# Designs tried in a protein design chat: VHH binders against c4kar8. Part 340

Target 1, 263 residues: c4kar8
Amino acid sequence: MAELSTPSPASPAPLDGGRGDELEKFTLRGARQILQLLQDLITHRGLITAHTGGGHSFMTAVLKVDEERGRVVLDPSPDPQANRRALAAPRLTCVTQLDGIRIQFPLVGLGEGQDKGRPALFAPLPAEMLRLQRREFYRLQVPLAHELSCLLKAEDLARKPVEVSARVIDIGAGGVAVVVPTGAAEFVIGGTLPACRLALPDGEPIELDLEVRNLNRQTQRNGTEQLRVGLRFAALPRAADTRIQRYIFKTERALNAKARGGL
Key: E = the ipSAE of ESMFold2; O = the ipSAE of OpenDDE; V2 = 0.75 times the mean of E and O plus 0.25 times the DockQ between their complexes.

## First folded at step 19 (VHH)

Design kf4 (framework vhh_vobarilizumab_d1; at its last look DockQ between E and O 0.66; V2 from the best seeds 0.69)
Fold by ESMFold2, look of step 19:
Structure kf4 (fold): chain B 263 residues (1-263), chain A 125 residues (1-125)
Amino acid sequence: as target 1 above (263 residues)
Amino acid sequence: EVQLVESGGGLVQPGGSLRLSCAASGFTFSYYAMAWYRQAPGKGRELVATITSGGSTSYADSVKGRFTISRDNAKNTLYLQMNSLRPEDTAVYYCARVEVWYRDRSGSTYEFDYWGQGTLVTVSS
């Protein structure tokens, strides 16, 4: 398999690690299901982007699956450095698509050798595979002009109620990421924020229960510190889900029209 | 079709030496890792030595320091030089082609798809 000399910006990137619990319902763990999906990748000759960490990746394919021995055989990179990084990595994160469905799976315990005189990479069968429709993994980067905000009902340092108006920076079917000034509230990973309000451009704010999934301190180019908070939607009413998906679809279509200059 | 033909076996006294040869045909010899394994009467197969296409070698503990595996890719021939032979080396020795091999953090794996008829090595007074 031919490998690009540098990673392509258009190559599929692994999903954010902080979304692992929201992705559990899309995770296949049954041996039969995993074997069948790997066989489908072989049959359709699916091209796989294998991520080795540190922003590095290479192109590969599943050449064989050996059920009896519990292993997969992969096409090595023609670039020896890519193979070396893959062998050194604690895990290889493989990303591909099959019939418009995103597939992602980890490989651990990668080995290097030969299959019938041809160089190959070997690994045990993955213990899990993600199988996702686009809506299940896509995150729209919210245009600044839309000024999407989410009113968070959080707590201060003394554990007293405080309300924080947070700017929404991305949105998907499963949640949002927001930014707030540092010190505006105390957030804990796994904490629940009940009855928050998401303000979309049209209509009344949507009342949502949110769960904190990740926290990142960030310094803006002007030196101002802010906190990025990753939030998962708890049980989302169907009407709210429909409004969110409509917003995403319309915004995405508008952005695509501007990008091609056909506006 | 793949053929592997061993030769060089025989009767030798303890402490003696033998050189086994394996003539290979029907495949691109230089692309494949090769191995010698042996089977004593009533016992299972024992991997004796391996050599990769790149020339890296490995040996069973029971033969280390006494046996040397080598290959001549121009002649499509695999060799096993056996020195300081012992009665426990008595076995039928088979040349084998490695179908699959790989190394990972757990060690090395070797799987064979073709072997010859074998050559008998007997070490006794």
Scores: ipSAE 0.622, ipTM 0.838, lowest interface PAE 0.8, mean pLDDT 87
Fold by OpenDDE, look of step 19:
Structure kf4 (fold): chain B 263 residues (1-263), chain A 125 residues (1-125)
Amino acid sequence: as target 1 above (263 residues)
Amino acid sequence: EVQLVESGGGLVQPGGSLRLSCAASGFTFSYYAMAWYRQAPGKGRELVATITSGGSTSYADSVKGRFTISRDNAKNTLYLQMNSLRPEDTAVYYCARVEVWYRDRSGSTYEFDYWGQGTLVTVSS
C-alpha cells in the first residue's frame, strides 16, 4: 500500500514585484491598517509561509505586535537551519491567507531573541502589506442613473467621528463598494462602521453595520483621487437583505432588457 | 510572585574580589535571560552584564575582563563574580529578569520586567 504522500500544499510563491502598478492598488501602507492586519493574523492564528530566498521557506506565525516599539514578533522555525537562513536573509517575504484573501508582506532587519522566556524572531513592522482580495460574490455594478449612496459613520485621522456620504459603485448580497474623497475619513481593514445608512431607490435608507474589507485608491479620468472602500454587510437584517436582493434582481433585469434592445 | 533577591554586597578594597548572588523565585528561571545592573551614587542605572537562557553572556565595556556573569539553573540563582574591583565600581547592584531580548545586525536589545532590591558594593581603601 504505497502511502500516497499527499503533496505538501505548494507554499504559495511570492508574487513577483514586476507588475508594480497593478499591485499598488492592493498595497497597504498606512500604519494603522498594517497594525490591524497584523493583529487580525494573530487573532486568527494565521500560518505564514516565510520565504528567505533561494527557494527556501519556513512556516511561522505572528505572535505579537508591539506598536510602541514598532516591531513584530514571529514564531521561529523548529528547524535551526531555517532560522539561520531567515536571519541571514536581507529580506523575508511573508505570505499568508486570511478569509480567502492572500496577504504578502516583507520583513527586513530580522533578529533573534526571546519574549517572556520563549524563543522568537523579531522584525520592524512592515512598511507595506499586500492584500489581494478575490471577489467571492457577484456584485452588480450600480447604474449611474440610480445614484445609490451610503452614509458611512467613520473616524477621521484624529479619531473624531465623521459622517461621509459615499456613492455606491457596486452591490452584492455580501456588501457594497463605495467611493469616497481621499481624506474624508480613515478606514481600517477589518474595522466596523456601525449604524451606516444605505439608500436604495425603493424606500427609506437601510441602517446597517459595515465591515471594511478592502481599500483601493483610484484616480479618476479628471485626475482626482478617490478611495474605493469595499464593505461587507455585518449582521444584515432579513428585511434589509430582502430589499437589497430585490433591488439587485430588478436592476439586473432592467439592464439585461436594455442590453437586448427592449428599452 | 516573581522575586529577585540580591546578596553578597559589601566593602572591599581596590583590587579585591566579590561575588554577588541573586536568588530567583516565582518563575521558571531557566527560561529567562538575566542581567545585572548597577547604580552608582548620583548616576543613572547602567547595564553591567547579561546572560541568556542558553548561557551566552555580554558585558559592559567598563567591566569586561573583570566581571563574570553566570547562572545555576538548578538553584535558580544568578551570579556576578567581580574581580579587580575599582572605586568606580561602587554602586548598588541589581538583578533583573529580561522580559525581551533580541539581537539583530545593529546589536542587542534588552527589556526588563523585574528587578531586585539591590545589594551595595563599596570599593574603598
Scores: ipSAE 0.770, ipTM 0.900, lowest interface PAE 0.5, mean pLDDT 90
ESMFold2 (binder alone), look of step 19: mean pLDDT 78; pTM 0.771

Design kf5 (framework vhh_vobarilizumab_d1; at its last fold request DockQ between E and O 0.87; V2 from the best seeds 0.76)
Fold by ESMFold2, look of step 19:
Structure kf5 (fold): chain B 263 residues (1-263), chain A 125 residues (1-125)
Amino acid sequence: as target 1 above (263 residues)
Amino acid sequence: EVQLVESGGGLVQPGGSLRLSCAASGFTFSYYAMAWYRQAPGKGRELVAVITSGGSTSYADSVKGRFTISRDNAKNTLYLQMNSLRPEDTAVYYCARVEVWYVDRSGSTYEFDYWGQGTLVTVSS
């Protein structure tokens, strides 16, 4: 019968650099934290997808960490061409999962040789590691039927206050993307929109401050010009965060049940 | 137990030759890179030559063209042929097993886990 949803495993593809500001708060840079996380990967025998660029990757694992020498030892590919691509790449982007948590880290300065008579790859310890719960990188595509909206308190070209009701097209833990008619308001990348109201189905709208992160002009098939506005939550009270996560979870469950036929 | 036993050292005149041998036991010799290093009195250890399991060789600048490292995997034996010997080659020569080696953009790295008791080479009149 119906199991409504199970959290998805971490994606093997690297997260795009366009989310850099959102990802920084999940980035580990402490040497002790990095060593412990790498040791956890060894202990759990985590399989790692190592990306060499150009859509190429190979499977590997961390075999050991040498704290004294500041390096990691990786399992080489049985495919010699994959190893050659890895050695030629300016960086190796490693992606894996540990206990439902996505882990991503770069390795630079890769070398090839042997460890105790066995072929191996070698690199300095990474300077940083991303450690993400699914919620930290996931964006729900809001179903059109939900008509989810956000009231933006913005300004027009003359700097007069204007309120714009914007349709929310995606939502995640860190922000939303909305669509408004072109010319409805002036938006400035980096600008703050205070006291906006996000309308969720489960209660009163959430009052929150939003920061403009990106702007994209779009022309619809019917010739209508619209503006896609990427907005970051400037600060979220815990109660607001809980409501947003609950909306995402419930909507995913409903979408997954519908896709499976609602058994 | 890993054992490395050097032999072939002795007293030789400048310009002469010696062949050092290292008998290896207690491990699968053909899997490992092997090396010779030397230590002159009052000096630190100096890496002389390395040979990988695949037969690739590397030499210190001070011995290039004069010394040749080789191996016989059937006899589990490492060799160092030393020609055109000079007084500055006087040292105790050690056979060593390479625990870790790799090559990256900054060059080669070699790390050793076992060595023998050494064989003395004296180059003097």
Scores: ipSAE 0.662, ipTM 0.863, lowest interface PAE 0.8, mean pLDDT 87
Fold by OpenDDE, fold request of step 21:
Structure kf5 (fold): chain B 263 residues (1-263), chain A 125 residues (1-125)
Amino acid sequence: as target 1 above (263 residues)
Amino acid sequence: EVQLVESGGGLVQPGGSLRLSCAASGFTFSYYAMAWYRQAPGKGRELVAVITSGGSTSYADSVKGRFTISRDNAKNTLYLQMNSLRPEDTAVYYCARVEVWYVDRSGSTYEFDYWGQGTLVTVSS
């Protein structure tokens, strides 16, 4: 009986620094906001996954927030080894959900002790808390059969306007990732591509502005080099948003049905 | 109601010994860390010793090697054995319940919520 090693929940990938700007709008730094959110976690008895690094985590909860002393009190793990790892870690990454919103925050400077005779972990209040709506960060892997494309209006190395038909590899409420041939156009991170056209299967292309957020060169197994371009929807009409969401939902449903052996 | 009652104070000669007791009531004594602190005339409060619920002890440098904090959970009693007493040890000694304590990389923190009326220790020739 091979003990199916439950894949250790992958340490939440460090939020890649390149997505930093996009995450900034979801980052709370106000003391009052942080305190309120922590209090909400207490009120809702939100379970928190605390990541200590190295693929290790334990379940905890916020027990108390002390505004005057600027500290948060956490429930220690029943596993002494987990607590030792937490205390040894330079940073604890706490992940939870409240009302369908993913919340992530770092704790540093952990200590162990007691609060009113109860064992507890202590930390300074987090400097920031990230509130992520799943909808905005979810990326659907586009089935190859759908042949989604995006016509990019870009410039070449000579700053001559070029149109590049790019294959869409993933799509979410906030943007798309596309692949283009290397050298097809020059992309600048933070640059805007105006009046691009996203082709969905359900109708006419959607005209939208795209912001370049990341660039990744990928070499395929066949030796062909491709450029993966992460694009944010810079200006998306409401009607377009609705169409994109509908496509995502429909596609997810179909994929799930297929996975369940449904025709 | 939480009550802490100190006893055992008195007059002692330099080099002498004294044992203080603190009777605790109104709470589950065994769950709490307890402490002794003292206040000399005209001086501020000084933490003397702490004992956790697990029996770990900490001492002020001024009393280290001379004083011993201990507890009897069955009797709900905290003790401070004071040996090699010095005139500088003259103070009112207070028993305190530790509401919060924690240890981090920066050191130890202790917060108290209840204390007794104190017992006077006078070290004089």
Scores: ipSAE 0.816, ipTM 0.924, lowest interface PAE 0.5, mean pLDDT 89
ESMFold2 (binder alone), look of step 19: mean pLDDT 82; pTM 0.809
OpenDDE, look of step 19: ipSAE 0.791; ipTM 0.913
ESMFold2, look of step 20: ipSAE 0.634; ipTM 0.855
ESMFold2 (binder alone), look of step 20: mean pLDDT 82; pTM 0.807
OpenDDE, look of step 20: ipSAE 0.797; ipTM 0.912
ESMFold2, fold request of step 21: ipSAE 0.622, 0.643, 0.637; ipTM 0.841, 0.856, 0.841
ESMFold2 (binder alone), fold request of step 21: mean pLDDT 83, 83, 83; pTM 0.818, 0.817, 0.818
OpenDDE, fold request of step 21: ipSAE 0.813, 0.815; ipTM 0.921, 0.924

Design kf6 (framework vhh_vobarilizumab_d1; at its last fold request DockQ between E and O 0.83; V2 from the best seeds 0.75)
Fold by OpenDDE, fold request of step 21:
Formats: structure tokens, sequence, C-alpha cells
Structure kf6 (fold): chain B 263 residues (1-263), chain A 125 residues (1-125)
């Protein structure tokens, strides 16, 4: 009886550095905004996943915000080993959701102690908090079995028009990320690719305009270089938006059902 | 109501010993870290010793090796054993409850919320 190793929940991929510019508009750095958001987490008793690195995490909550002293108080893990890892980590990455909005923030300088006779973790207030509205930034990782593709109308290195069939690796309401072979086409950040075709499993390809938002070269384990292209939907018809949202929702439900052992 | 009542102060000769007690009431004593402070005439209040709920202790450098902080949770009592007393140890000694303490890479922080009335210790020839 082979013990089916339950796939370790994929650590949320570190927000890759290339998304930095797009995320900046969703990053809160104002002291008042940060304090308010932390207070909202307290009010709503939001559970926080604190990542300590190395694929380890523990569940916590914000217990208190001390504005005068510039500190946040967290609920320690019931697991002493998790707390030791947290204290040893140079940085905690805290992830939570409030009203369907993903919130992410770093904590640096964690300490252990007691507040009014109760064990607690202490940290300085975060310098920044990322608030991502699901509608704009949630990216569904496309299952490989779905074989989503996007036909890109681009130019090659000689500025000759070329069509590149790109695999879609993630999709959201605002756009797609695709992978293309290195050298297949030349992409310019901020450039528009007109009359592209996004293939969804549920019907005819969607014709749409795409704007190049980011470019990341990735070397695979086998040594093959690929280009990851982040694309924004520049002109998305309402009907197309509905189809995309439906696909995302259906796929998420299926993935969640599978994760619960239902499929 | 939280109450802290110090006792055991008095006059002692240099090199002598004294044991201070602090009777705590109005809260779950065993859950809280406790501290001793002192205030010499014309000086500010200074931390002397701390003890956590788990029994971990810390001391000011001026009293290290001479003073011992301890607690009896069954009696709700904090103690300060003072040995090898010096004239510079003359002060009013205060028992305090630690509301918040934490330790990080930069050190330990202690914040007090309740204080006793103090007991006078005079070290004189």
Amino acid sequence: as target 1 above (263 residues)
Amino acid sequence: EVQLVESGGGLVQPGGSLRLSCAASGFTFSYYAMAWYRQAPGKGRELVATITSGGSTSYADSVKGRFTISRDNAKNTLYLQMNSLRPEDTAVYYCARVEVWYHDRSGSTFEMDYWGQGTLVTVSS
C-alpha cells in the first residue's frame, strides 16, 4: 500500500521581482493605512499564514497593534518548533485575506515574549503592506492538462510579423502569463500585440489585444531557456471577460474539489 | 483590584543581608513576569531584577552575584534576597508587575503596569 504522499501545498511562489512595478500601485506604505489595515485584521479575526522560509509556515493572527511603540503583536504557534523557526527567520512573509482581498506583508525583527500574562510574538510594524484585489491580480495557475494557449501576433528580431503559439501558465481577470521559446519573437514592454487569440477549453478562441507588461527569462532545469511574458488584456470585450471569469471559477472549483479528495 | 505590598525593608550594616517580600493579589500571579526596582534618594527609579513566569531571571550589573530574585506561585509572593549589601544599595525598593516583555536580537524590553508602595532599605554603619 504505497502511502500517497499528499503533495505539500505549493508554497505561494515568491512574487517574482519582475512584477515589482505592477505591484507598486497596490503597496501601502503610509503609516496610517498600514495601521488601519492591521486593525481591520484584528477586527475581523483574520487568520494569517506566516511563512518562515524553506517551505515552512504557521498560522497566526494579529492580536494587537501598538502605534505608540510601533509594534505588532502576533499569536504564537502552538508548535514550539514553528515558533523557533519564526524567531530564527530573518523575515516572515505574512499572507492573509480580508473580504476576498489578498494581503501580504513582511515582518522583520521578530521577538518572543508575553503580553498581559499571555505568550506572544512581537515585531516592528511592517514598512509596507500589499493589498491585492482578487479581480485584478488573482492569477490562476493553469493546469497543464488544460493546455491553454495564446496565439501571439508579434514581430521577430527582424521586425517581420510572426505568429507564436504560446502556452498559458497563469490567467486572471486582467491578463495572462505565457511562455515562449527564447528568440521566437521580440517583445517590448508597453507594446501592444493586436488581434491575438486566446484558446479556452469551452469554445472558439477569443480575439483580443494584449499589452506586454513584463518579460522574464527563465532557465529550465534541463538548461533550456524560455521567456515568460506577462500580458495585460488591453481591449477585452465584455463577452470575453465573462468567458474568462467563468473558466477561472470553474477551474478553481475543480482544483479545490480535487484537493479535498473529491476527485 | 491588583495589589502589590512590599515588606522586609529596614536598616542593615554594610556586608549584611536582607530579604524583601512582595505579596501579590487581584490577578493570576503565576502568569505574569515580575520585577524589582529601586529608587535611591535624589536618583531615578532603576531596574534591579526580573523574573518571568517560567522562572528565567535577569539582573542589573550593579547587583549581579549579590541579589537573587525568586517567586513562590503558591503563595503569590515575589522575593528579593539581598546579600553583601553596600551603602549604594540604600533605596526604596518597589515590586512591579510586568505587563509586557519581549526579547529580540536587540535585547529585552520590560513594561510595567502596577507598582507597590515600596519598602525602604538603608545600608549604613
Scores: ipSAE 0.787, ipTM 0.910, lowest interface PAE 0.5, mean pLDDT 89
Fold by ESMFold2, fold request of step 21:
Structure kf6 (fold): chain B 263 residues (1-263), chain A 125 residues (1-125)
Amino acid sequence: as target 1 above (263 residues)
Amino acid sequence: EVQLVESGGGLVQPGGSLRLSCAASGFTFSYYAMAWYRQAPGKGRELVATITSGGSTSYADSVKGRFTISRDNAKNTLYLQMNSLRPEDTAVYYCARVEVWYHDRSGSTFEMDYWGQGTLVTVSS
């Protein structure tokens, strides 16, 4: 039985433009591929979140693709301000999913008018479309009961080596997010932490190099300060990648089974 | 069947006036933008004027101030009032239904799907 598609409001925000080099291998640039993907969105009536900047977005859909004229036709917003923001924006970032595949593409040069007597928005075909399999964008929220940890080889304030056991809060194909007590170590965005150890259930810890991507300081309800550290896998052997994907798949199945049997 | 039937063409002296009409049928007239085009011998069709479903108008530079496009949605009729006619206005005038139009930074786009048979306007004496 076909499952219902994920609603667009639950879709992740647009992927950061600073990830352009990491995402290039998932970017379609061939005209034929782009046209087919847009046609698939039309055929499956895919709902699209169109981001206009400044935290604003609206829901739309691709109504038509005109290959000969090199353009797409979009459903306008019922909110006139959303339409005005879209027309004023230097680009419109469209995000959607189709059969579990995340799709993101820019539109530039938006116009407004009519198609066969009905209001519509118009744009040239996008020059590129990002197409990601679920494994390439998905981040599993790690259940607390799993107590998944990562041993980080970092430095303290005195620049001396220190090992920190960090709790993993989410995990995906490209990295993990962890939490540590504030002050446990010094982390530098862009810095590399070599020879860290990721402890998964079933098997020995995985040795891997991590790159610090982001840092967020937060205060828990009891007043304790902690640091949320976003880490990406630098060079991941195929065997390690397979183990990580297996953990994600198994854990997600288990969580889904509990949700189905809950009431 | 979509039909567009022009009338009102003829011979007129320079400085004179004519009113062209286009009777539309086979579609919901009030939903569509409409246009007048003209074609002089040996030339392609030239956009003369447009009117949107909401009543907004545009004109070729060569006819601004002399021609007025209008519509009567109750009668499903498009009009072109042509004043101060010149010999260079001599052409076959066509009524057209706009299938697609839009405005963006690069300008305006108008694409027609149905055309009338045309009515000849000659400005000579």
Scores: ipSAE 0.664, ipTM 0.850, lowest interface PAE 0.6, mean pLDDT 87
ESMFold2, look of step 19: ipSAE 0.648; ipTM 0.845
ESMFold2 (binder alone), look of step 19: mean pLDDT 81; pTM 0.802
OpenDDE, look of step 19: ipSAE 0.771; ipTM 0.901
ESMFold2, look of step 20: ipSAE 0.655; ipTM 0.853
ESMFold2 (binder alone), look of step 20: mean pLDDT 82; pTM 0.807
OpenDDE, look of step 20: ipSAE 0.778; ipTM 0.900
ESMFold2, fold request of step 21: ipSAE 0.661, 0.662; ipTM 0.845, 0.845
ESMFold2 (binder alone), fold request of step 21: mean pLDDT 81, 82, 83; pTM 0.799, 0.811, 0.815
OpenDDE, fold request of step 21: ipSAE 0.784, 0.781; ipTM 0.907, 0.907

Design kf7 (framework vhh_vobarilizumab_d1; at its last look DockQ between E and O 0.72; V2 from the best seeds 0.70)
Fold by ESMFold2, look of step 19:
Structure kf7 (fold): chain B 263 residues (1-263), chain A 125 residues (1-125)
Amino acid sequence: as target 1 above (263 residues)
Amino acid sequence: EVQLVESGGGLVQPGGSLRLSCAASGFTFSYYAMAWYRQAPGKGRELVATITSGGSTSYADSVKGRFTISRDNAKNTLYLQMNSLRPEDTAVYYCARVEVWYVDRSGSTFEMDYWGQGTLVTVSS
């Protein structure tokens, strides 16, 4: 009656900076909460991606936690170079998922040695752990057929009002990414676009304020330039949040059913 | 059942030599770092020397250059060669298995889980 072990899928890269204060409400800092979460990772044998910086990472797991001594024990990489990078790094950023919940935590002061005759890595307990439900980090890639759009109420270079209809390319609980022609409007990171309209299929467009978080220029195959604009929902009303979550859930279910059953 | 059995203790004159042995059983000896500790009368146990499974060694300052820790993994035996003995080396010497060791930026850590019964070394005229 022993259950066969099933490895968890690899976790994605660490969440980008610049949103540290936005993530604070999902950050665990209590010693008991941290110990319990680490114990859950041990019990479920969660596979962890440990990032050492410079785009380098290795796979690991929490082997044990020692509350009395205030430390964790990690599985070393079979690649000695990965272990050397980890030991040299100022911090190790660990990312994993447990039951669809994203978990991210830093380890500082990494050491190398043995636990009960087996190679292991050692570190003090993390001072914090980020724990996010899927809704809080997931971004749905919007199907092209949905033609989701967002009307942006922005300004041109002369600070005159312009309205730009932008195609939505991804959507999550916290915001959208859109594409617009380069030069269609002037966007400033940190700037607020009031009274924009997000068009969802299930009713009237949602009026909401958006905050510009990132800008990335793209050149299409035909040489046409467009701008990818990352937008955060500012002060999202509960009704709007519910409609966005419904769209994401329904669309993801439809995409998953198509992928399993074919067209 | 883990067992560590020391032998080779005895009475020796100052300047003399003695070799201690520790026979290990009940575990895979070659996987573990091992250590010698000693306890002089009325004092706590102090670390004398360590040896990792790969053969790296460390010593207390008071014994450097005089004592040599070694191991024979084929015979599951730990050794301590003690040369140029002094009366201050008089102690019960203990073999110990290292449960956890690691090196980080703050230094080395060694934690023991099993100890032998000890063997008495007396250095006197």
Scores: ipSAE 0.643, ipTM 0.852, lowest interface PAE 0.8, mean pLDDT 87
Fold by OpenDDE, look of step 19:
Structure kf7 (fold): chain B 263 residues (1-263), chain A 125 residues (1-125)
Amino acid sequence: as target 1 above (263 residues)
Amino acid sequence: EVQLVESGGGLVQPGGSLRLSCAASGFTFSYYAMAWYRQAPGKGRELVATITSGGSTSYADSVKGRFTISRDNAKNTLYLQMNSLRPEDTAVYYCARVEVWYVDRSGSTFEMDYWGQGTLVTVSS
């Protein structure tokens, strides 16, 4: 009876900082927010994968947060070698999940010692914590066969209100990317487009406010220039969110079925 | 209840030796790091020596080479052997339990949660 070694769930690799701009919106830097999140990890006894670099990691947990002294106390590894690696590392990357949300934070300045007679690791409070809703980072590439469109209420170069019908190229829980003809409107990063309309295949268009997050000029194969606009949902009604999530789920399932030689 | 009771203080001549004891009770002594502090008249309390549960020791520069901190876990007792005593060593010596200690790249940190009443050491001719 070959004990099927259940593959140890691949410790989620730390997200490389290279996607820095996209992750900024999910980064907590407020002291109160950081403290609260760490406290939540304690309350929920969240297991943390601590990455020490070089492909090495160990399991830990936040045991205590000392706000007054600005430090976090971690459970040491039962493996002395892992603890040595952690202490030698210039940075510890901690990865965990709470309520399905990925949390990642760096710890710098790790020390070893004891808290109330128990071995512990100590670090200064993290300067930042990344809180990623899994759903928010997944962007479904909209199949070409799907005609998702977004009516954008924008302004032209003369600040005259214009409506631009844009093709949706990808969609996630947090927003959409659309393509528009170059010169169709003036978009400003950080600007809000109010009362836009997202057309889904399953019913009436969804009215929503969109925030411009990214602008990229793209040249098509035919030589035509297009503007790719990354848009965040600024205010999404719950019903709209449900519809979007349903669409994404249904579409993903269909794509996966097709990829498996199904339909 | 956590109790720390110092003993062994007294009058000694310069160059003399003295051994302080601290009897600990009310907690698992062997699990905790311990420390000796002293407070000279008109001065603040200063760290003299520390000993971890594992027996690692550290000393203030002023006492290094002259003082030895040790522990007997079976007796729940902390000791401070003081040799080559100087007038500047005159102080009330306090035993303390270390609640938290850690070592990082910047150095060692020790935080105390319980203190004894102290024992007076007077070094005088």
Scores: ipSAE 0.756, ipTM 0.892, lowest interface PAE 0.5, mean pLDDT 90
ESMFold2 (binder alone), look of step 19: mean pLDDT 82; pTM 0.803

